# Ledger of designs, part 4: VH-VL binders against q9h9l3

Target 1, 176 residues: q9h9l3
Amino acid sequence: PRKMVAIDCEMVGTGPKGHVSSLARCSIVNYNGDVLYDEYILPPCHIVDYRTRWSGIRKQHMVNATPFKIARGQILKILTGKIVVGHAIHNDFKALQYFHPKSLTRDTSHIPPLNRKADCPENATMSLKHLTKKLLNRDIQVGKSGHSSVEDAQATMELYKLVEVEWEEHLARNPP

## First folded at step 1 (VH-VL)

Design A2l (framework fv_amlenetug)
Fold by ESMFold2-Fast, scan of step 1:
Structure A2l (fold): chain C 176 residues (1-176), chain A 119 residues (1-119), chain B 108 residues (1-108)
Amino acid sequence: as target 1 above (176 residues)
Amino acid sequence: EVQLLESGGGLVQTGGSLRLSCAASGFTFSDYAMTWVRQAPGKGLEWVSAISGSGDSTDYADSVKGRFTISRDNSQNTLYLQMNSLRAEDTAVYYCAKQDYYWSGFDYWGQGTLVTVSS
Amino acid sequence: EIVLTQSPGTLSLSPGERATLSCRASQSVSSDYLAWYQQKPGQAPRLLIYDASSRATGIPDRFSGSGSGTDFTLTISRLEPEDFAVYYCQQYDSSPYTFGQGTKVEIK
């Protein structure tokens, strides 16, 4: 199906003590897992902490990175009017400084049927790594060189597809 | 493979200073955040300070803020804790520990070094 | 700051029994950023569980973690002699990082 994409962003630390999460990479895949967007992004503020173990981002990736303002415009053109799937997706939207409509947002960290299939408490917030291992029998975010946002976006879409029919019916009956 | 070795502990008088070191090996030191955790005799664990892999970002527990400074030398694979204005309540075994990032547990720990502060 | 309260303070059990240790947070811990550590006398702590339920490398499968939000549990399904130790929970969701006060699992 069309009009549905999955997103995963990598953030670096900016601001005081590097505690502010700033967008530094974004990957967007379509329903079938094909890559629609995958770019390194240069934050408008000084990078204090690359968070390399998690983000996979190093100083070298910033040399030819797309400036935030331009990248944001490109990303929002892809997201606008589509159902957007993500995991703890509020963090991605915050980094993008963007409010996507709740009715078109699917957060795999807050879908009770998905947790139920994983034998987890329905109201718990489970990690993407845990759900992917439990439900898809795949290890993601392995090794010590950082996460692949493409891999994470693809896993997120596959997780959503496991509950898509059930959850879309639920949302039609219980609009947010 | 991964090893962390603390040094620099000892006996110091109230108001004095000490500098602790932690020698790291077996991993790419600059890629990982590092932390100091202390444990007073017979008590539980207390987080003291953390530093990012690049060394550009640091954080401190309120009890040590303004008195302790965490730093690192990535060329020497060494973590430091400069402790000033020491108080009796700073008496503890100080552990060096590795964390993957701000959002991770401490996966490897050193053996600890004892700091005793007396008046 | 997030305060972690562990219970019971001391758990007296025999080898072969199940140990269940509780950790309660004063505020919700996001994304299960909760770890469990084991500490034996004279030794540094050892990471057992991270992200509430993931076993660290080399940790036996008799150790398991569960829970979310404010209520977390460490379970040791069948105590071995080497499991008698002090156990600490720790949150890394927000600064300052905080530890529980510890639960001592001692031999009966």
Scores: ipSAE 0.006, ipTM 0.467, lowest interface PAE 14.9, mean pLDDT 86
Fold by OpenDDE, second read of step 2:
Structure A2l (fold): chain C 176 residues (1-176), chain A 119 residues (1-119), chain B 108 residues (1-108)
Amino acid sequence: as target 1 above (176 residues)
Amino acid sequence: EVQLLESGGGLVQTGGSLRLSCAASGFTFSDYAMTWVRQAPGKGLEWVSAISGSGDSTDYADSVKGRFTISRDNSQNTLYLQMNSLRAEDTAVYYCAKQDYYWSGFDYWGQGTLVTVSS
Amino acid sequence: EIVLTQSPGTLSLSPGERATLSCRASQSVSSDYLAWYQQKPGQAPRLLIYDASSRATGIPDRFSGSGSGTDFTLTISRLEPEDFAVYYCQQYDSSPYTFGQGTKVEIK
């Protein structure tokens, strides 16, 4: 069996009116929730909107942030060959300008058994916060200080572990 | 087409009980959370209670907790609100509403049923 | 509980004008958990906007929602005669679910 990691990224706004989402923090945890990677990342473009209330990113975090190209290399090195678990993970990969093999990707926002367990419509896209509260009885993304990508990555991994056996069997029978 | 039809409203004395029903159609009832919202005459909207698709999870406003019970019969596509120990301030039009999922907005509403509590 | 305060209480406008309605939360509300409803006299409320900015099915594009955190806005770009009604915001971020007290949009 392949090793699993969970990833969560925080993005800031760049480009016109800050509508472009650029990677500003990335956190990666292993199967046990141990932090493998957690870095602030400097986008290649000028930051127009830190989106602090959501991202938790502030200007001061960018002072010694890791340049995007360097960070991307570090992150990809960790992800290579792993099963990567994330929530709405397409956004994370897009921000990384990288797309992990679909067969090795697990998106907790699109796992019907997980939604069923949470007593939600199987085909609905549920928030990480909602699923975490419902299935783990834990509050995440609380307060006004923004999200913690480490916390979110850990929650994502824990959620996946609830349905891992069932979902891996499903995927084995129905490869993407 | 989604349809919600409330029934069971009427006049009841203070301290009395009443059971509201909401008949649902046009969607897979058991897949969706349902909620009760009430509106006192000439007043705003007040959330009363919610129940998950399976019925395993319920929630109540503090104003009705311990007195009201939300339930559902998925085999009958019906939502219920058992109201006990009714008070004058419970007088309102009671709406049943469909949610997209638990902890979501209410995308469909019934026409409402009037509950009047008198002394 | 999260208290939602809407402003103004009454908005008097003419058909064709732009309407801007405010909803302020006592604490931060995720943009995924804020809705707007329209209610006409003698009718049940109707969902207009969900997740702060997503238009419900069948809702005209003159209705739009925006905002995040504690400040949310419903905008009617060009009022139609049928748009004069009471509008409520609602949060479903945390229990108890709460509504604003409503804004009445009336004909000037």
Scores: ipSAE 0.023, ipTM 0.580, lowest interface PAE 5.4, mean pLDDT 93

Design A2m (framework fv_amlenetug)
Fold by ESMFold2-Fast, scan of step 1:
Structure A2m (fold): chain C 176 residues (1-176), chain A 125 residues (1-125), chain B 108 residues (1-108)
Amino acid sequence: as target 1 above (176 residues)
Amino acid sequence: EVQLLESGGGLVQTGGSLRLSCAASGFTFSDYAMTWVRQAPGKGLEWVSAISGSGDSTDYADSVKGRFTISRDNSQNTLYLQMNSLRAEDTAVYYCAKGEYYYGSGSYRDAFDIWGQGTLVTVSS
Amino acid sequence: EIVLTQSPGTLSLSPGERATLSCRASQSVSSDYLAWYQQKPGQAPRLLIYDASSRATGIPDRFSGSGSGTDFTLTISRLEPEDFAVYYCQQYDSSPYTFGQGTKVEIK
């Protein structure tokens, strides 16, 4: 009976040629899709590439953004001890410089029954946009203004709920 | 349905110029990083250049810096490689390739999941 | 730049056998941003594995990737006739992105 949350992070490019992905926004929603956390986050390094098409991050968002060290502390306090749902969630944990126990992690990009429901190969990595359209008949990540991490986190939770009973039973019998 | 079609290869003299095109179909072109990879006859693969989905970020191998320019037209779903000051060592089959779709918002992957069939560029004096 | 060295240069094996291909980096690939490709004569490369161990869409489960840092391995658990090809590793952790020289898997 552990509480469950879903997370989605936005990253910007830092370091040489903007090739390093640094956390710039994080959204966390509860089981019902209510927002628990949604903050712009200031990377400790100079931003070379805002990657706005995907991240939605612009210079103005950084003016009063929460410094990385403080944001990380706040986020980890929410995640610790909870089941955390995400899509390709390894990238979010990497940006947070955080290890979450595999037994409490649910990655909707690696749940075979979810792909099966979408008529996709069980072990393929499908995009959140594709799975959401196929299974929830909803378009996310539309337009050229960048993705909404709140929208992505909400969609991720709803996708997980479609397979929750089946997948939790599978994990109980086949621990990670 | 997802497809990349290269064009523009051919014979060119040392010091000459050539422009390669790659027409993309079956996916949202602007959401993906694109790359050019070349392969000299009988040799291995060599990365040449990459461009972000928006076109705002570009990168080049040292061997082509200052001579080659990667660009894209997202309204026409087309990737380009402008090659100037061509040398004999630029002789290769040039492949257009699409970056893997990356959910992680604001980042792109550089592993390449869809490739064109390649276009041969031969540089001769 | 990170230099990738593949070994062996050629593997001569029979269908049904296990193939193990090595890729060694001159510097650490810190993000596990390492991919494996298959190329058959006259064809474009085909992505098999990305992020060191993630199988690409449509790739059979007999293909698996492992490793981190400087040492990476591609394993084909039971060779099928269509698996005889040249295999390349590629890092995309740091610019310039580099490929190994290739390992040819040929029929004994």
Scores: ipSAE 0.005, ipTM 0.484, lowest interface PAE 12.1, mean pLDDT 86
Fold by OpenDDE, second read of step 2:
Structure A2m (fold): chain C 176 residues (1-176), chain A 125 residues (1-125), chain B 108 residues (1-108)
Amino acid sequence: as target 1 above (176 residues)
Amino acid sequence: EVQLLESGGGLVQTGGSLRLSCAASGFTFSDYAMTWVRQAPGKGLEWVSAISGSGDSTDYADSVKGRFTISRDNSQNTLYLQMNSLRAEDTAVYYCAKGEYYYGSGSYRDAFDIWGQGTLVTVSS
Amino acid sequence: EIVLTQSPGTLSLSPGERATLSCRASQSVSSDYLAWYQQKPGQAPRLLIYDASSRATGIPDRFSGSGSGTDFTLTISRLEPEDFAVYYCQQYDSSPYTFGQGTKVEIK
């Protein structure tokens, strides 16, 4: 069986007005929630907006941040061959400028059984925060200091584990 | 640089249809939810509809549910509003506005920091 | 839905004076998801304040937002001629997102 990892990324704003999203932190955890990777990442372009209230990223975090290209290599090495779990994971892959094979990707924002378990419409897009509260009775993304990508990745993995058996069976019958 | 530009407004009869467009530039369009807000002549602002960055979720004001459809083409950086069964009370300037930011673990609710110039829709009997 | 009620409907002041605008919500607005917009005739609204008290980019220091829960305030410390306009509050705590009915700040 293939190993599973969960990923979550934080982005900052680059470009003239900071409206371009650039990777600034990436966290990867294993099936048990152990941190495999957690690094601040230096975008190739000047940061205009740290989006601190959302991202938790501050200027000080960029002082010794890993250059994007190096970080991307490190991250891809970890992800290769794994089942990658994330929430709205297309955004993470976009930020990484890397797209994992669909057959090895699990997006907890698009798993109908997960929504059903949370008494949500199956085809609705629910937030990680909401699902985590409903199904894990845990509060994440609390406060104004920004999100923790480690916390979010761990929550994502725990959510997926709730429906893993059912969803993997579904995917086996209906390969993407 | 960062800009939203609405088009498609005009005069239409009650019961008619109209499709509005909003061209976006200067930001990563697909990373942001987009919204339509309208303003009847001499009146206040009214939230109409929103669509997620990916386009996989939509939301509507009760006043337009079942009649209006919001959509987007991220490859063209364009937002749309299909308006059917138009009524006199739909007469308004329609603005597109940049909404919340979407990222890996979800989205972040935010105010509308970018607005288009608006396009006038007039529904006559 | 959350109903936002602004007061006063019209505020008549002179340049240099302090303007205080109120926005009251029918229920508590979580996480201070409250914005203020300025709109001049024939123009689109412009974001002034977000998250109840944060100034948008390029907004002068004379504009400030405060409040929490159900009561929010926009303050213009010293009115400039260009500040005479209509101001709207908006909540983005829960759908549907709603606006106040607006306060017109006019020259006395």
Scores: ipSAE 0.029, ipTM 0.670, lowest interface PAE 3.2, mean pLDDT 92

Design A3 (framework fv_amlenetug)
Fold by ESMFold2-Fast, scan of step 1:
Structure A3 (fold): chain C 176 residues (1-176), chain A 120 residues (1-120), chain B 108 residues (1-108)
Amino acid sequence: as target 1 above (176 residues)
Amino acid sequence: EVQLLESGGGLVQTGGSLRLSCAASGFTFDSYAMTWVRQAPGKGLEWVSAISGYGGSTDYADSVKGRFTISRDNSQNTLYLQMNSLRAEDTAVYYCAKDYRSSGYYFDYWGQGTLVTVSS
Amino acid sequence: EIVLTQSPGTLSLSPGERATLSCRASQSVYSSYLAWYQQKPGQAPRLLIYGASDRATGIPDRFSGSGSGTDFTLTISRLEPEDFAVYYCQQYGDSPWTFGQGTKVEIK
C-alpha cells in the first residue's frame, strides 16, 4: 500500500502583468494532518504581484525564504512514490515544474462523488472553501492574514477521506 | 477593448433563486480575478464576491455567505453568480468587474450592471 | 472589517473651483491599497486613482490622490462640468473589500 500526503501551494505573480504563477509557499501534511513540510519559497523571478488577498504572502515573508531550487528538491523527495492529494492540484505541480503520475494523484476538485455529497453539480469545479464549509462545517481562508496553505492542505486531506473508499474502488476499476 | 456584459437579472420573489452571468471579452479571461459588486437603489457600492483566475479560490461578503455561489467557465469567458434564498435586501444593480491582476486588487473595468428586484 | 467614512456627504461647487474629498478608515490600510471611483447617474463606476496616489490610465491630471494609514484625500484642482458625480473610496488592503458611502459633488 502507498503512503498518502496532501499538498497546498501558494503562488505569487511574476512575469508580464504578474500573470505567471510562481511558487512562494508549500505545505505538505500526512494522512493524519501532521505537517511534514511548510516553507516560504523565494521565486527565481522578480515578484510583480504578491496576490496577498489569496496567498497571504507579503514582502516580509520573502526575506529568509528558501530558494526555489532547494525547496523543489526537498518537496519532490516527500512526494515521490506517494499518493498526493490536492485541490486543483495541476496548478501546484505546474508551479513546482513537476510531473506526478496520474495513478498516484487525487484532485478533490475533480471527484464527482465529493461534489454530489455537497449538493453541487458533479461537473462543476467548486472551491476548497465551499466544499470544506458544506461537508466539514468548517470555515477556512478567513481573516486578514490571507490563506494558510497548512489549513488548506489539512482540509483537502479530510475532504478526500470522506470519499476515499469509494473513489479508490472506482480508480481500481477505471485506471487513469 | 475590454467588455463585460451582465445578464440574468429580473424580478424574483423572496426565497427564490436567480443566476447572473457576465460575458467577458477583450482580455485573457483566466489571467484575472473577477468580482461582483452590487448597489441598492439610491445607495452606495457593496462588494459581494470574488473569484481568482487560477485555483478556484473564492470569497464572499458576510451578508451573502451560504446563499450565493460565484463560479467561472474559463473555456467560455463567462463569470456566474448563483443567488439562492433571496431576500428583499438583495435588491440591487449587480455589476461584474475585472480585477487589475490575477488576485484581489482594485477594479479597472466594470460592466453596465443588471437589476435584480426581490419582492414579497 | 475596515469601515471607510467619506466626508462631506455633499459638496456644492461651481465649475472652476477646487474639490477636496476625504476618506477615513477605521484601521490602517495596508500598503496604501486605496482606490477612488467616479460614478455618474445610470452609469457604472470608473476607476480614477489606485494605491492612494496613482492615476489610472486616461485620467486627467486635475485629479490627484494623497494620504496613508487612515486618512486619504481625493482632490480635483479645477472642476469641469463632467466632474459633477458621486465619488467612492475603496480599500483592498484587507478582506472583505469595503467602499465608503460616497461623496456627491453637485453644481451649486
Scores: ipSAE 0.008, ipTM 0.557, lowest interface PAE 8.4, mean pLDDT 87

Design A3a (framework fv_amlenetug)
Fold by ESMFold2-Fast, scan of step 1:
Structure A3a (fold): chain C 176 residues (1-176), chain A 120 residues (1-120), chain B 108 residues (1-108)
Amino acid sequence: as target 1 above (176 residues)
Amino acid sequence: EVQLLESGGGLVQTGGSLRLSCAASGFTFDSYAMTWVRQAPGKGLEWVSAISGYGGSTDYADSVKGRFTISRDNSQNTLYLQMNSLRAEDTAVYYCAKGDYYRSYAFDIWGQGTLVTVSS
Amino acid sequence: EIVLTQSPGTLSLSPGERATLSCRASQSVYSSYLAWYQQKPGQAPRLLIYGASDRATGIPDRFSGSGSGTDFTLTISRLEPEDFAVYYCQQYGDSPWTFGQGTKVEIK
């Protein structure tokens, strides 16, 4: 199909007081929502704070996790040359230590037409959970067991598809 | 521009002490692991010591354990190696090198090296 | 500690030829955390390859790395004059991090 994928990453806390965000899981789905990648990733640093309430990451997930260097190579091979959709995607790229061209990046937290469809201020940064509930009538990130990055990536792709035609036309007229 | 500059090398007597410094610039110093690697004249590379980004983890080669101490001052972007009880076999060029991540020890940036000569 | 043994010790070749350098580990290197460095006389080492096969920034395409477990290879597809140097492998899978003894690539 289209040369477009959606990504969502989970981060754990490393460094002093767990203040550094390190990649611990990455999920990538294609245009139709099929999973292309979903791995737990072992940070090079000691995990101070699993942030389990949000990340869904637990110590047992690290036992067979893919080391960061290997996972990064696999992920970048999938992302390179494709349109990459994410929500607050700069956090994902930062965790991957990766630059993706702005012309090929779509951030569902910064698409004014998407906020407008959700009856939200166009310039506000709305959460993935809120936009998904308002526009897809679906609850994600429920409970206290942590988020599913697969679920989040799928929701992100579906949200983008709601504004894809309109937003691609806008970008063609106003290149980034 | 990312660079590392070592200083503090020189001639020292067997049993003496010396402190090496490595001044870092052009990158967020506390986000990367740092290391010291040495090379004796005409010989290969030998890893000496490593320290994680905020200094919470340190490691040493068996040949220097108990004698050398690695430390960093992230407010000054400076790495140190305190060398005590020096031996003739510690004679080498000492390189400061940067890991490619917070606790990764593939060394992507190296300083020019500083020569330490230990004589009896 | 993991001991890295490089072979051959010296490789005598002409510009334009292919160089193949071996690095063998005494035990399996965790996650293929194996790097290759180039060093010229009087200079600091330069990172070529990390993670066994990933090329470092600014390194020409003629350099490639491969291998896993205990057996790793650095290949220079077509030697340029500036490639005649000493090459070191290094594992960073388990502390202490160790280097091989080096392979000298010299002009025939």
Scores: ipSAE 0.000, ipTM 0.440, lowest interface PAE 19.6, mean pLDDT 86

Design A3b (framework fv_amlenetug)
Fold by ESMFold2-Fast, scan of step 1:
Structure A3b (fold): chain C 176 residues (1-176), chain A 120 residues (1-120), chain B 108 residues (1-108)
Amino acid sequence: as target 1 above (176 residues)
Amino acid sequence: EVQLLESGGGLVQTGGSLRLSCAASGFTFDSYAMTWVRQAPGKGLEWVSAISGYGGSTDYADSVKGRFTISRDNSQNTLYLQMNSLRAEDTAVYYCAKELYYGSGRFDYWGQGTLVTVSS
Amino acid sequence: EIVLTQSPGTLSLSPGERATLSCRASQSVYSSYLAWYQQKPGQAPRLLIYGASDRATGIPDRFSGSGSGTDFTLTISRLEPEDFAVYYCQQYGDSPWTFGQGTKVEIK
């Protein structure tokens, strides 16, 4: 009944020695994998470390990037009231400075049936790249310049769809 | 304060499998990316694999792709390296290392290393 | 991948002397994302310098780094007995992360 979206965020380092993780890109896709949102986001604080290997963010991407306050408003408008799927999604919500209800959150890094399908221990946290290769036979994050958050959000939605029926049943029996 | 303690190394036959563990303490484990770096006897350092803080992203050296799998159990503060289809050239001391901060790509603390010897 | 070549392979020096170690990259290193590590026999590597020139916490000021693009240098201004070790450069500007082959600083 509720609409479902998948999200993936990229962060850069701000604050002392770049220790603080600040949002620098966000991609959101719908159930079918169509892009609903994809913007580079300018943190309110000076960027100390672009973390390019993980984020794919370089200085040129910050030119005309959407300021954090404006981007946050746009993103929250899309997420509110929807089931939000992500991989290690706590990081994304923290970077957004946002609380999403646990009952409407699906984290593909913490769904035991998904690990079981991939022949992985149910208690281990497996990467999005590993699960996507094992279960969808698709290589993601193959570029040497960091990740595509659109590609990651699309893969995350496809992974969730593999276990959606059984996991929604589980959540119905064991709310929240 | 920060400690990384490796285990699981030993002598193994070519084609065999081995699982390395790295027990972490003294920092918020799930906030930091972790890596495995190896060093063959008398040789230099070679990066093997990396995993992000919550395990959402992994990466591998071309020499180990399809054979090695990095994973972590944040509830137990433990990093793993599952090594399959081992070759003689995988013989090395394997180090577990902590990233300086999330996404930094530089390693401020290293474990003592565990020796993996792959023979015949 | 970016190949890092260190020179010389070995430096034979006495305590009190200056050591200068070179690291050359096959391609320009993005944002001078270049680190230096020290490794003593039987021990794990220790981070000395990152971002080409920033000293890691607890590293004495006799260690300094410089350079940009493809040419980087680690300098030890006055060698102490504990500084005789192998030194590795590492770039983290582009994946995969790569290390140089090492420079051994040995007592003469």
Scores: ipSAE 0.007, ipTM 0.574, lowest interface PAE 9.4, mean pLDDT 87

Design A3c (framework fv_amlenetug)
Fold by ESMFold2-Fast, scan of step 1:
Structure A3c (fold): chain C 176 residues (1-176), chain A 119 residues (1-119), chain B 108 residues (1-108)
Amino acid sequence: as target 1 above (176 residues)
Amino acid sequence: EVQLLESGGGLVQTGGSLRLSCAASGFTFDSYAMTWVRQAPGKGLEWVSAISGYGGSTDYADSVKGRFTISRDNSQNTLYLQMNSLRAEDTAVYYCAKDQYWSSGYDYWGQGTLVTVSS
Amino acid sequence: EIVLTQSPGTLSLSPGERATLSCRASQSVYSSYLAWYQQKPGQAPRLLIYGASDRATGIPDRFSGSGSGTDFTLTISRLEPEDFAVYYCQQYGDSPWTFGQGTKVEIK
């Protein structure tokens, strides 16, 4: 089987009225939840909106942040050729300006068996926080100041592991 | 042309459950965070819950934690609030509202749907 | 949680007068992430100001917001008849998001 990692990114608002989502933190964990990468990332454009309630990013985090081009290179080296697990992962790939093969992508926000295990409608997009509490009995994103992308990536990997066998079998029968 | 239309309100007994829906149109639904805000008769506004654009992150007021669940179906442009273990103090008009962008105040609101919880 | 206290509870004024509404936070609001809303009877709230001082789309320039830290102000420079309503402040700097109890601006 291929190597598997989980990713979670935090974005800040750049561009007019802060409407553009720009990468500001990325965390990557391996199958066992060990951290492979965790860096604050400095966008090339001026930050208009830190989106702190969602991102957990504040001005002080940008002082020693890794420039986007360098961070992107480091991240892509880790992701290339691996199965990448994320929650609403298209947003992370968009922020990275990266296209990962669909056959190697696993999105825990769109896995019907996960929602069924949580007694949720299979077509609904349930939050990572809800699925983690319901299925793993663990509270994440409990701080007042936004989210930890390490914690989110770890929870995402653990959620995927609950359905890994049945979902991989489904994908083998129904290739994307 | 942005419109938000709530439904699902009504009379329910204490301890019961109810699911509210908010149908959205006129904007790219999955690009915006959404919230539920309630207002008890003759009282002020109380934030209830919020969900990020793609549903990856949620948050709740302490008064509803463990009882209410916010979710969204971006393919149907619909926001939901599942309310369990309802109490008399949950009686309120429930508004669906759209963030201007991720973190910039709520620029559009629905008409509200009344939830009445009685014994 | 950050508690927002609005004052006065009721402000009685005549059209043409200046209204000054206060919102004080129990703790510093991060990045001045504070909004003001107007609500009329039977209607949903309307966003006036976000980020403490930025006017929302379509809001007349007689509405202005100011402040930082724990002390915020909404000013209506010359009250129009349609401005008599209840006004709420809201912070979105830290979870849980909270609203003030409201200030009613009524005709004297």
Scores: ipSAE 0.016, ipTM 0.617, lowest interface PAE 7.9, mean pLDDT 87

